VHH binders against 5'-methylthioadenosine/S-adenosylhomocysteine nucleosidase (mtnN). Designs and how they scored, part 32

Target 1, 252 residues: 5'-methylthioadenosine/S-adenosylhomocysteine nucleosidase (mtnN), of Buchnera aphidicola subsp. Baizongia pistaciae (q89aq7)
Amino acid sequence: MKKEIKKNYRIGIIAALQQEVQILFNKLKNYKINKISNITFYIGNIHNIHVVLAKSGVGKVFSGITCALLLQKYKVKFIINIGSAGSLNKNLKPGSIIIPTNVCYHDVNLTAFGYSIGQIKNCPKTFLSNTLMLKLTEKYLFENKIKYQKKLMISGDIFIDTCEKKSLLKKRFPKAIAVDMEAAAIAHVCYQFNIPILIIKSISDSSDINAADNFKYFINLASKNSSLVTINVLQTLFKNTKNILFDNNNRC
Below, E stands for the ipSAE of ESMFold2; O stands for the ipSAE of OpenDDE; V2 stands for 0.75 times the mean of E and O plus 0.25 times the DockQ between their complexes.

## First folded at step 20 (VHH; framework vhh_enristomig)

Design b4 (from y2 with S97A; at its last look DockQ between E and O 0.91; V2 from the best seeds 0.68)
Fold by ESMFold2, look of step 20:
Structure b4 (fold): chain B 252 residues (1-252), chain A 122 residues (1-122)
Amino acid sequence: as target 1 above (252 residues)
Amino acid sequence: EVQLLESGGGEVQPGGSLRLSCAASGFTFSSYYMSWYRQAPGKQREWVSVISSGGSTNYAESVKGRFTISRDNAKNTLYLQMSSLRAEDTAVYYCAAHYDLSSGEVYDYDYWGQGTLVTVKP
């Protein structure tokens, strides 16, 4: 049985900050705005795809609440987490594009109970990105000769801004190439509700002593890159859905 | 094919000045944020300064007030004016472009040129 993403599925897109959602908001057609507590939802269409775009706020709790609302109130069937990340890899400059294959927490430690560092009880060691959405994203990137990195990203409620903290994370998570404050929490919620997730980030800083200033300076570039990849993934999805629906629907 | 050719390095005395240049080709230079990075022997490469396509600048705290980044879009050239040089500024200096997906260009953001060596001798 072939896998497909139906044209009428709602896609939830979640980011922490206004800069990270603004470009997608500007692309919404026939939209309305709902506010629940301090969380803003923009409901409309991008490239004829039904989209609920959410500005969650920073950190695990804000992003977790927002994700749960997308799933339960707005009946979203797929989640895309976008925005910025700090680099843990010397070759990832601001503007670099990352589509993590998996994410986990860096500030969870249940090793006293036999779990791996970063692992929550009754959860996998890492949360996986959806294979179909990864393939669609890679198709877009390959066809346009756009360079990107895949691998592990880690999340926690700490902005990493010292060489000491950065080095500790690289030691504990040697496969990790980037760090943020939202992705693992969003993926965790998606795991609990059996909802596929895709994560698209762009580097805003190097997680070192200059990180806060670099973040402020590069956030608009990182947001632009993550948003443009997302917009083109949605367009690729619309193109593929039309092709599949043509073959699978009763047409006469 | 993207090329970034750094030049202008050399030996200077403490307190001296140098001007570094970076000749860019193979991409639309005026559309990109451009940075200088440096790497001292045995240390990790570190960010020094950035200039946006519109001319807005930022600097690492260690060089603020002593270094000035600039660009000439007509010549596809990035500059770093260094003054009040210290022994700690000794490094190979590299220029880099920051990926901008809206450019529609192929850019290898892992690309590094050979750099230009700056040595501040006592």
Scores: ipSAE 0.653, ipTM 0.866, lowest interface PAE 1.6, mean pLDDT 88
Fold by OpenDDE, look of step 20:
Structure b4 (fold): chain B 252 residues (1-252), chain A 122 residues (1-122)
Amino acid sequence: as target 1 above (252 residues)
Amino acid sequence: EVQLLESGGGEVQPGGSLRLSCAASGFTFSSYYMSWYRQAPGKQREWVSVISSGGSTNYAESVKGRFTISRDNAKNTLYLQMSSLRAEDTAVYYCAAHYDLSSGEVYDYDYWGQGTLVTVKP
């Protein structure tokens, strides 16, 4: 696809909180603002790339609705989920960057019907981030000497703020490195609509007794780091003419 | 290369005071959030306190009112003043820097110093 054609496509960027979208919002040019049921959409351009930035609110339902609207109303061609996450890995501390390879729910349990923990009926065990997008992101991070981890992230409508909760999650999902409240829902919607997704998060807390305090304190740092990676990844995506990210045949 | 060197640990009685230091090198210290962590025997490492580049501070509830974090940017040194020490404060204390992409620096977030041992015994 020609560069000019690609530039006509819209990228959806979704985060839950104002702090998480603020930096990208500040980069938007020629923007319009739409509000739908307490969801805010910012329609504009970043580095001459058409972007719809969305502040979804917290949790699976808000993020799911927001993603669906991005896809159906605004016709975005791929989704980037950004923002903060809690750490499930001792080496990830506030500010650390993660780009999950896959994501699943931690608050879903259909094991009584033979499904794996976290698995939704008629869905894969985990939802995958787009391979091409991940590779491009990794290339950028590597070239800029930015450390990161890429593994499983888990999501649920539970803020993790106790050692007990954290330990349970680690037991059930030993490969998970981080936890949030939105990513799996967004990825699920992307899966249903056959749209590629990239997840770029920064750690805000350690998912323990200090999680709430850390979150409040570090949300700006996490938001900053996540946003800066995202902005620079957008550039990379549109600089390379060989990229076929806007092909409808691409799946998350 | 990022280096963090903790010092000032030792044995103290309950109710006593101790001041820890962390000497930082290999990055622009003044631009980074800095934290103290601690790990007690048989327990997970836990966050204790943080200070921003601007001097804003936050504390774990367990140490609030007893510990004070501070920094000297000219000396690239982080401090933790501990008072009213308790047996449960016994741990190896670590300092850590928080990665900030706006700094434009390379940072290894997996790096931890050797720590300094604080023992509170009657």
Scores: ipSAE 0.563, ipTM 0.814, lowest interface PAE 1.0, mean pLDDT 91
ESMFold2 (binder alone), look of step 20: mean pLDDT 82; pTM 0.829

Design b5 (from a2 with S97A; at its last look DockQ between E and O 0.86; V2 from the best seeds 0.80)
Fold by ESMFold2, look of step 20:
Structure b5 (fold): chain B 252 residues (1-252), chain A 122 residues (1-122)
Amino acid sequence: as target 1 above (252 residues)
Amino acid sequence: EVQLLESGGGEVQPGGSLRLSCAASGFTFSSYYMSWYRQAPGKQREWVSVISSGGSTNYAESVKGRFTISRDNAKNTLYLQMSSLRAEDTAVYYCTAHYDLSSGEVYDYDYWGQGTLVTVKP
């Protein structure tokens, strides 16, 4: 299921917090600002790519509403979720780059009905990131010798800040390397609307007793790293769509 | 070629003090957030303290008020002043940098030196 990417696509970029969107906002050209309720949308261009940048607020409900609005009101054709995450992996430290291949909830449990932990009825066990965009992101990272992790990330409406919570999640989701509060909800919305998603996160804390202080301390560093990866992925996408994905044989 | 050389470890009595140093080379030291981590035998490596490129600091709750992180950008050196040492502080101490993509440098954020052993005697 290769998806054709066209240079006039609108790409939606979602993060929860102002720190997480600010660098992308600073790169927007010819922009306008729309507010719907407490959700702010910045509509413009980064490089030659049409972008709708959204600050959603924290958690599954805020990010789900924001994603649905991007898809339906702004007709976005691709979603990128950026921001920070807590680490569940040994030796991942603040600033590390995470490009999840898949995400799922950690606070959903329908196992009494025969589903896997984290699985919603009528949904796959995990939501997949778009393969083409993963490959483009990996191309950028490889060319710049930037190390990253691309395993499972899990999401829930719980900030993980104790050894007990962290240990429980690692037991239930042994493949998970990071945790956040938005990505699975955004991916779930994208799944329902058949919209491709890419997720780019950077570590802000280790999901332990020090997590809240480290989140506050490292959020700007994590936001910078996730934003700069995203900006370069957009540039790579535009370059490659002109050379590889042009389709002018679509006729009436 | 990135190098991080920790030194200043040793044996000390409970309540004693030590000053750790980390000599850095192979990257632009002043551009990076720098941390100390430690690893006790049989335990996972844990974060101890951080200092930003601009000198702002933070500490793990277990060491607040006892440890002081500092840096000398002219000497490419990171320091950890440890006071009121306890048996629980016995560990190999490592310094490391936090990756910053805006630096424009290739930095292996998984790089770890040999560390320096701190032993607080029973």
Scores: ipSAE 0.724, ipTM 0.892, lowest interface PAE 1.1, mean pLDDT 88
Fold by OpenDDE, look of step 21:
Parts: structure tokens; C-alpha cells; sequence
Structure b5 (fold): chain B 252 residues (1-252), chain A 122 residues (1-122)
């Protein structure tokens, strides 16, 4: 039996909504709750892994603030963004799982200054998920025969609920498979602080005229799928000593 | 292997009714959310209705009050009762299950059946 090396670092898990954090919260042991400016932090352990779970609220600013607090106040060394997303791909329906390889803003445009659409000044075109963590997640999904997609996801402070909005996004970002309101901001903060990020989302809607209704109905399913993958990935990360290698130098 | 087989489509006059069926196999039907989708010619596939394992239902606004989704878990069959049909309801209708990781099952959520054609015309 390979002895597990106990890690003394914390993992930050961040989602926007209560539904999205609830399942993980239910798994927390020896937890404390702290609230900062309407952001709720749950500090505890999941399967002997030190975790700070955070409910950020919706949108870029809340998620950004939350991520920064996780990094600076709670000194987490790795961020996992979980929760729901809207589909931009016909093969992704409510409940589907995605693990984006990279993420960028869809509501940023500095093209007048020579930047790519979605690119922030002095930032890369897209923010990357950590390669190692992504591979570990893929391994878990593969071994358990869970279908998933891994491509670009885009984020912005717009809920996509019309075909017109969806079409515009697809035109601007033809490789994007999903859209949310938080991931890019979180990744941006991680990039700024040179902290690795993993994104695990499940689809709640198809980003069309029925998006609002579908979201309300499927948010629990999406939250469940995202959360369960996350829990199981945490286990994978700490299962073997050979896998307990976090490189904080991997910039997003 | 997951299989979904839609049936019950056909031609009907405006104001008419049809009942669609979807026979499911290859997974524990009773444990899954099930939805109907439709795709009209030249349009994108759109969600129509969903029913949970517990029987909770939701509908697209365009079909609310006219369509009724139901399920028979003993028969592994999903239904869509369509009434007051309109020309704009003309489409190929598809049945699908929504993946639930808690099921413990392997599910190919990319799988779609062949669908069943509904044509509403005078």
C-alpha cells in the first residue's frame, strides 16, 4: 500500500450559486463558515483534503473578488471552478460534462488596440487550465467511462437566452463549446497570481430562448454532476504519491 | 448500448392532436430526466419539454398548455401528447435522456435517435 503523503496546502473550490456548492458543502468535515461581503467561505476537509469552498455570487466581479480572497486570505494553492454553463455545442445538453482547456471573456473587446476579441490588455488571448490537473481529470473520466468535452469556454456578464446572442458568440468564438459568467474572471485572477486552475462544469441549458427555464430546472442536475466529478477528482489527486505534484509555477 | 426510438409522428391538420412515444433501452430509464426536442427545417434543434424521474415537468413557452409530457417507467417509454397543433410545430421530434453521474451508469449523452416527423398542414 503506497503511503499517501499528507499535503499541508489548501485547495480552493469556487462556484457562483448555492446549488453549485451545496453538494460539496455536505461533504465537508470539521468545517467553519466565514462570510465576507456577501461571499460565503466554507473551510474544512473533504476526504482528508484541506478545502476552502466559496460561494461567490454571479458574474465576473464577485467571482474575481472571491478568487482573490481564496488566494490571499486563505492561501489556497490550487483553484477549481465548478458549476453550471450554457451550451454552445449541439452535442452538449443539460447534464453534459465539460472540462475546458482554456477560457476567455466574450464581453471584452480591445481590438481597437490590436488585441484579439476577448483578450485583456497584457494578458494572453485565453487563460489555460492546468495541464496536469486536466490530464488527471481526464484519466478519471476515461477510467469511469464518463463522456465529456474539453475545449474553449467563454465567460461574460451576460446571460445568454436568445438565439441571436448565441449566434453572435458562436461567430466570434467558433471553437467555444460553452458559456458561463465566472470562469474567465477566476482564471484571470489565477493568472495574475500564478496559481493553477481547473474548470469542471456541467451544462444547464442551451443558451437559447429556453435558457432561463432550462437553467432553473436543470441547475440541480448540473450542479450534481459538476460536484461529483470534482469530489472524485480530488480523490484522484491525492490517491497516489506520484500524482501529488502541484506546480504553482504553471501560469494560467 | 443506449437506444432511443421515437414513434407516433405523422401528418395532421392544424388544431389536431398527436401522441409521440419514445422507447428507451440500455440504461435505467426510471432514474433519468427525459426530454423532448424538436428540429424544424432550416432551424436549430430546440428543447420542448422535460420530465424528471419523480414526474416533475417543464415546458417551452411555445408549447405550454398544448403539450403534455409523461412517462411509463414500467415500459421504459416517454410520451408527448400534442394538442392544438400549429404549423410552427412541424419538426422532427427527438427523445433524449440527461446524464446523471449519481446513476453510476455509463451513458452516451451524444446519442440521438432518428426522431419522428410531425407535419402540421391543412
Amino acid sequence: as target 1 above (252 residues)
Amino acid sequence: EVQLLESGGGEVQPGGSLRLSCAASGFTFSSYYMSWYRQAPGKQREWVSVISSGGSTNYAESVKGRFTISRDNAKNTLYLQMSSLRAEDTAVYYCTAHYDLSSGEVYDYDYWGQGTLVTVKP
Scores: ipSAE 0.854, ipTM 0.929, lowest interface PAE 0.5, mean pLDDT 93
ESMFold2 (binder alone), look of step 20: mean pLDDT 82; pTM 0.819
OpenDDE, look of step 20: ipSAE 0.836; ipTM 0.920
ESMFold2, look of step 21: ipSAE 0.711; ipTM 0.886
ESMFold2 (binder alone), look of step 21: mean pLDDT 81; pTM 0.813

## First folded at step 21 (VHH; framework vhh_enristomig)

Design d1 (from a2 with S103T; at its last read DockQ between E and O 0.90; V2 from the best seeds 0.87)
Fold by OpenDDE, fold request of step 23:
Structure d1 (fold): chain B 252 residues (1-252), chain A 122 residues (1-122)
Amino acid sequence: as target 1 above (252 residues)
Amino acid sequence: EVQLLESGGGEVQPGGSLRLSCAASGFTFSSYYMSWYRQAPGKQREWVSVISSGGSTNYAESVKGRFTISRDNAKNTLYLQMSSLRAEDTAVYYCTSHYDLSTGEVYDYDYWGQGTLVTVKP
């Protein structure tokens, strides 16, 4: 990649687990580490781009807090959520890449008040990934002949490790292709603060009875794939920061 | 062109043994995690076992202690030794690779072979 002149923009990259941030961390230069509670922030540079890499911890609250801090404390311009996910699609197996177009909660239910399943009060049914960020990422994937899926992802504070749980999710969210525990919360925070978000995940398991075993075994592979895609598109995204922000502000 | 050719399936009595093979081509076999999956009639495909490029293995709880996954990189072949077979092991067995972006290799990692049928019947 061509050397990029460092601008006064910060990019936030967020994942839940150490394995998921490790590869990015290894690429980080001139870094310092800051811990806020149990959340770890790695502040440094990748490809001469100012990056704040955050290990959030698992679940909606940790990821939400982490994202809010990235936005308010570190003033990042956009968020990239990386890491692993469980598959809800038979065509996705460990190592597969996904870049969700949108994300919503699967453990939220305000249907009693007329909301769609997964919808938070006064929020859209789903939170959207930034269109331009997606397009730029897709271009990379296409040029490198990397297969991927870009559909709905769902999130909740439930690890999906049974066929019953999986089936229920598929019934409620038939368009969902993957499930995790953080992405919707991060996207929700981004929505609240009008910040662009991109989600880049790799599959670690099939969200069934073998999910825990597969996750443990494939977390490094999933982390690797997610991270490498991120690294490879980071400069392109950075170069397009102004356009991304413009796109985000004009989203429908 | 990626090819995965499973073989070794057949009919066996409960308690019997079978050895499945998967001949791989069209990609650098030795560089990737390889898994066995199976699909019983009317059921969803399920993961059975995986082996890394370095030989690290993992098994589904349902087959642990009975099945052994192995690989011969020189022959580009994946194996599944099955013992103490049960009726519930009846399924079409498939092999597949797991995509690793770090290899830099371009291949159809979504490819699935035709599978080999294992039938456990008294």
Scores: ipSAE 0.929, ipTM 0.964, lowest interface PAE 0.4, mean pLDDT 96
Fold by ESMFold2, last read:
Structure d1 (fold): chain B 252 residues (1-252), chain A 122 residues (1-122)
Amino acid sequence: as target 1 above (252 residues)
Amino acid sequence: EVQLLESGGGEVQPGGSLRLSCAASGFTFSSYYMSWYRQAPGKQREWVSVISSGGSTNYAESVKGRFTISRDNAKNTLYLQMSSLRAEDTAVYYCTSHYDLSTGEVYDYDYWGQGTLVTVKP
């Protein structure tokens, strides 16, 4: 039943930019490259976990399309969204690790119809990250004395680069510590298909007037940190898969 | 134990110059991106400048062309050369590192020192 268990653990990993996927691509073994439109999928293994790695492009539409393809064409059973984020919290500087517990849109406003700011019809106020994978990630981070934040992150099709925009978001979403352009859309797709998601981000900028330059400058550092956390999470999954397979096969 | 000891602050006339230093210990200084931040009274701490482990630099728009960041890895020291100083530059200046998981080093990368006060006279 080893093959059956492996089918259940195919993992989709999605990020917007080449810098954000490159380290995981370099770790990928026995890989195949497949293109659908301008979206590239790298199919292979990391730590003996079946992985489909995708570079989606920036924003809600690109990341939503890519996530849906991962779910429908490649039949992935878990999504990990990685990459960079802008900070909304003074305690977060470039390189900081963020493992959001939940995400929502910041550019959706249906309050005229009685919904909460950021809430889409027929959806929860926020989309939740998978609890078991959060616990596994936190255990790794704690055991290695790696500091992180795990609060709300918000997403929208606006790069936040002014004090005015940042202040507005902090007023509307006082619990949010970071902002990106993909995570809520990916989580929304996962919600629709009942697929668990884990989000691992690192800060690249402070969402202020210097944000674009800092993003360009820090993207490689942020990508390195988010990727290395992800690689270690995959190793934890491999250990659990190996133990399950050994236990199931030990009945022979 | 991480130490970041900022110095070189003081009072200066508008248009004047100062050089700040940050003596670092308790971590492998040469491995990390290092930044200067500043905090004016009643305001949030804000980023000023960064230098990578390899010496590549970047600056906040408000200080570009007036401030120069540098590092001496042999002395574990970060510098900020400030020129053409303005009243808006009055703040306590802090240095800090940016976490890089690939080093494998464990240290308190969220540590902040006392900073050094720069006062630009009206």
Scores: ipSAE 0.792, ipTM 0.913, lowest interface PAE 0.9, mean pLDDT 89
ESMFold2, look of step 21: ipSAE 0.771; ipTM 0.909
ESMFold2 (binder alone), look of step 21: mean pLDDT 82; pTM 0.823
OpenDDE, look of step 21: ipSAE 0.901; ipTM 0.953
ESMFold2, look of step 22: ipSAE 0.762; ipTM 0.907
ESMFold2 (binder alone), look of step 22: mean pLDDT 81; pTM 0.820
OpenDDE, look of step 22: ipSAE 0.884; ipTM 0.945
ESMFold2, fold request of step 23: ipSAE 0.777, 0.775, 0.768; ipTM 0.909, 0.909, 0.903
ESMFold2 (binder alone), fold request of step 23: mean pLDDT 81, 81, 80; pTM 0.815, 0.816, 0.810
OpenDDE, fold request of step 23: ipSAE 0.923, 0.922; ipTM 0.964, 0.963
ESMFold2, last read: ipSAE 0.771, 0.771; ipTM 0.901, 0.904
ESMFold2 (binder alone), last read: mean pLDDT 80, 81, 81; pTM 0.812, 0.813, 0.810
OpenDDE, last read: ipSAE 0.926, 0.925, 0.925; ipTM 0.963, 0.964, 0.966

Design d2 (from a2 with E105D; at its last look DockQ between E and O 0.83; V2 from the best seeds 0.81)
Fold by OpenDDE, look of step 21:
Structure d2 (fold): chain B 252 residues (1-252), chain A 122 residues (1-122)
Amino acid sequence: as target 1 above (252 residues)
Amino acid sequence: EVQLLESGGGEVQPGGSLRLSCAASGFTFSSYYMSWYRQAPGKQREWVSVISSGGSTNYAESVKGRFTISRDNAKNTLYLQMSSLRAEDTAVYYCTSHYDLSSGDVYDYDYWGQGTLVTVKP
């Protein structure tokens, strides 16, 4: 039997809202709380895994700052972005689970300079989720017969709550299955610091006229699903010798 | 195997009423949020109403005050009482569940029934 090799590094888990971090917080042991500029960090352990859980606030700037702090102040070696997202796919409804393969901005446009829509200068067209972590997550979901989708997700500082906005996004990003306000910024920071990222989201709304109401109603469900998947993925990361294959040098 | 069977649709005059039913099987019905959706001709599917396992309800603004969602867990049935129907309510109505990982159930939560047609016309 191969001996389990535990990695002695911290994992950063980041979500925007209290509801989205609450379940993981409840699982934290021996935790400390630190607040920096209205960002709350929860430093502790989940299933003997060193975790820094962060409530970032909404939007690109808060999530970016939070991620940078996780990486530089708390020296996390892996980022998991969790929480809710709006659906851009008719097959995704509140409660559905997604694990995006890649993410990009929908509110960035440097096409005048030859870049693709959503692409930041000197960055790839999209930021990639870590392949190994994604596969491990897929394995868990498959073994537990949990349905999910893995495709492009897009992010921007716009809450999508009209058919017109939704249609425009679908036109510009026909492969995108969901939209949020944080993931691309987090992934961007991870890319900049050469840190792997995994994104685990659950759908809260359909990004239409009912988006606000649905979000308010389903945010707890979405948060729950995202969080529970995350907790179980954490276990997967540290349970087998295959963990030695994890390379923090994998660029997003 | 998950099954959702909608019924109760039909033709009704404006101002009329209908009661839709959704018979559910293949999962622990009582543990899940349940919603009604509808799809009008040439339009995208839209959310109509939801009810939690505890009975908490929410409605689309377009149907608020006219529609009432309810459930009978003993019968594994979801209901939608529709009143003051309007032409714009014409659509195929669908019932669906929302997956909850904490339930412990493993089922095809992406399943959609065939729907039931509601036609509101003079």
Scores: ipSAE 0.890, ipTM 0.948, lowest interface PAE 0.5, mean pLDDT 93
Fold by ESMFold2, look of step 21:
Structure d2 (fold): chain B 252 residues (1-252), chain A 122 residues (1-122)
Amino acid sequence: as target 1 above (252 residues)
Amino acid sequence: EVQLLESGGGEVQPGGSLRLSCAASGFTFSSYYMSWYRQAPGKQREWVSVISSGGSTNYAESVKGRFTISRDNAKNTLYLQMSSLRAEDTAVYYCTSHYDLSSGDVYDYDYWGQGTLVTVKP
């Protein structure tokens, strides 16, 4: 089912870490802060767009709970997942922009029961990003001569920091260009609730022996890039609300 | 137009030293994180070291303690001081920038120069 975007719709924005949400938080106006358990929600406006910004914590469970709360408690209609990712592609250096077309888990294996590697029972092989949101994001990036990659990203509760783990992931998921710890779980929740998702990441490391140090070193740069792209996408998304239709998580 | 011109490579004996330079133009050099990468024959390009716009540094484990990155923002120049060189350091060395959307520059941040060859011979 397709939806027309309305200016009064709330948009949920999720990242795991304070560094990853800080720039968007600094842009919030007329905001309040609400904490549920250890999850922090910042409710306000960015450029007169209704936003609920959430710092979820790291990993699939934290991000899944946070996404469900955004959908059920705060009634958000669109989800944007932002933050950092490790590279699986030699052409992606720290600071590079990733707009995944699809995501899946890398630490799910139900192949003994006939499913594809990374596939959860009763779910598609990969979870898709919303095609209209992708096209609008690409328009912004193209007009500003910002390079990006839009292929598969994979998620799991493992920080990839050895050549052995990286090689195994590249073998199992040869199309994957990046890895994180949240995106597939957030997309999975959005799939279950028929909510469109957009994922905007920037590279912080190369998922190798240097990954932990590079993550610490580059996290602020990656967070800045993903946040600034997101701010500009929000403006594009709401510029012509009567003329913009969202595909409902490709379940239509 | 972006330009990154690496120089200072050459042949050295194991344990020797070299100093690489990278002359940069076509973007606001002082605003960007800058890195050295290297590519050995038949291998993929790999990260070596980084220096932030503010001068903080980081190094690959394989070169930590042996290489020193530095920059001169007034001269738009990046440096790599290499010491205790080993055969595995043989590679073409490249400098590059890391994209920063807040800089406001419009340039090809995926640009790679020709590099400078470092050969460590027995």
Scores: ipSAE 0.718, ipTM 0.883, lowest interface PAE 1.2, mean pLDDT 89
ESMFold2 (binder alone), look of step 21: mean pLDDT 81; pTM 0.809

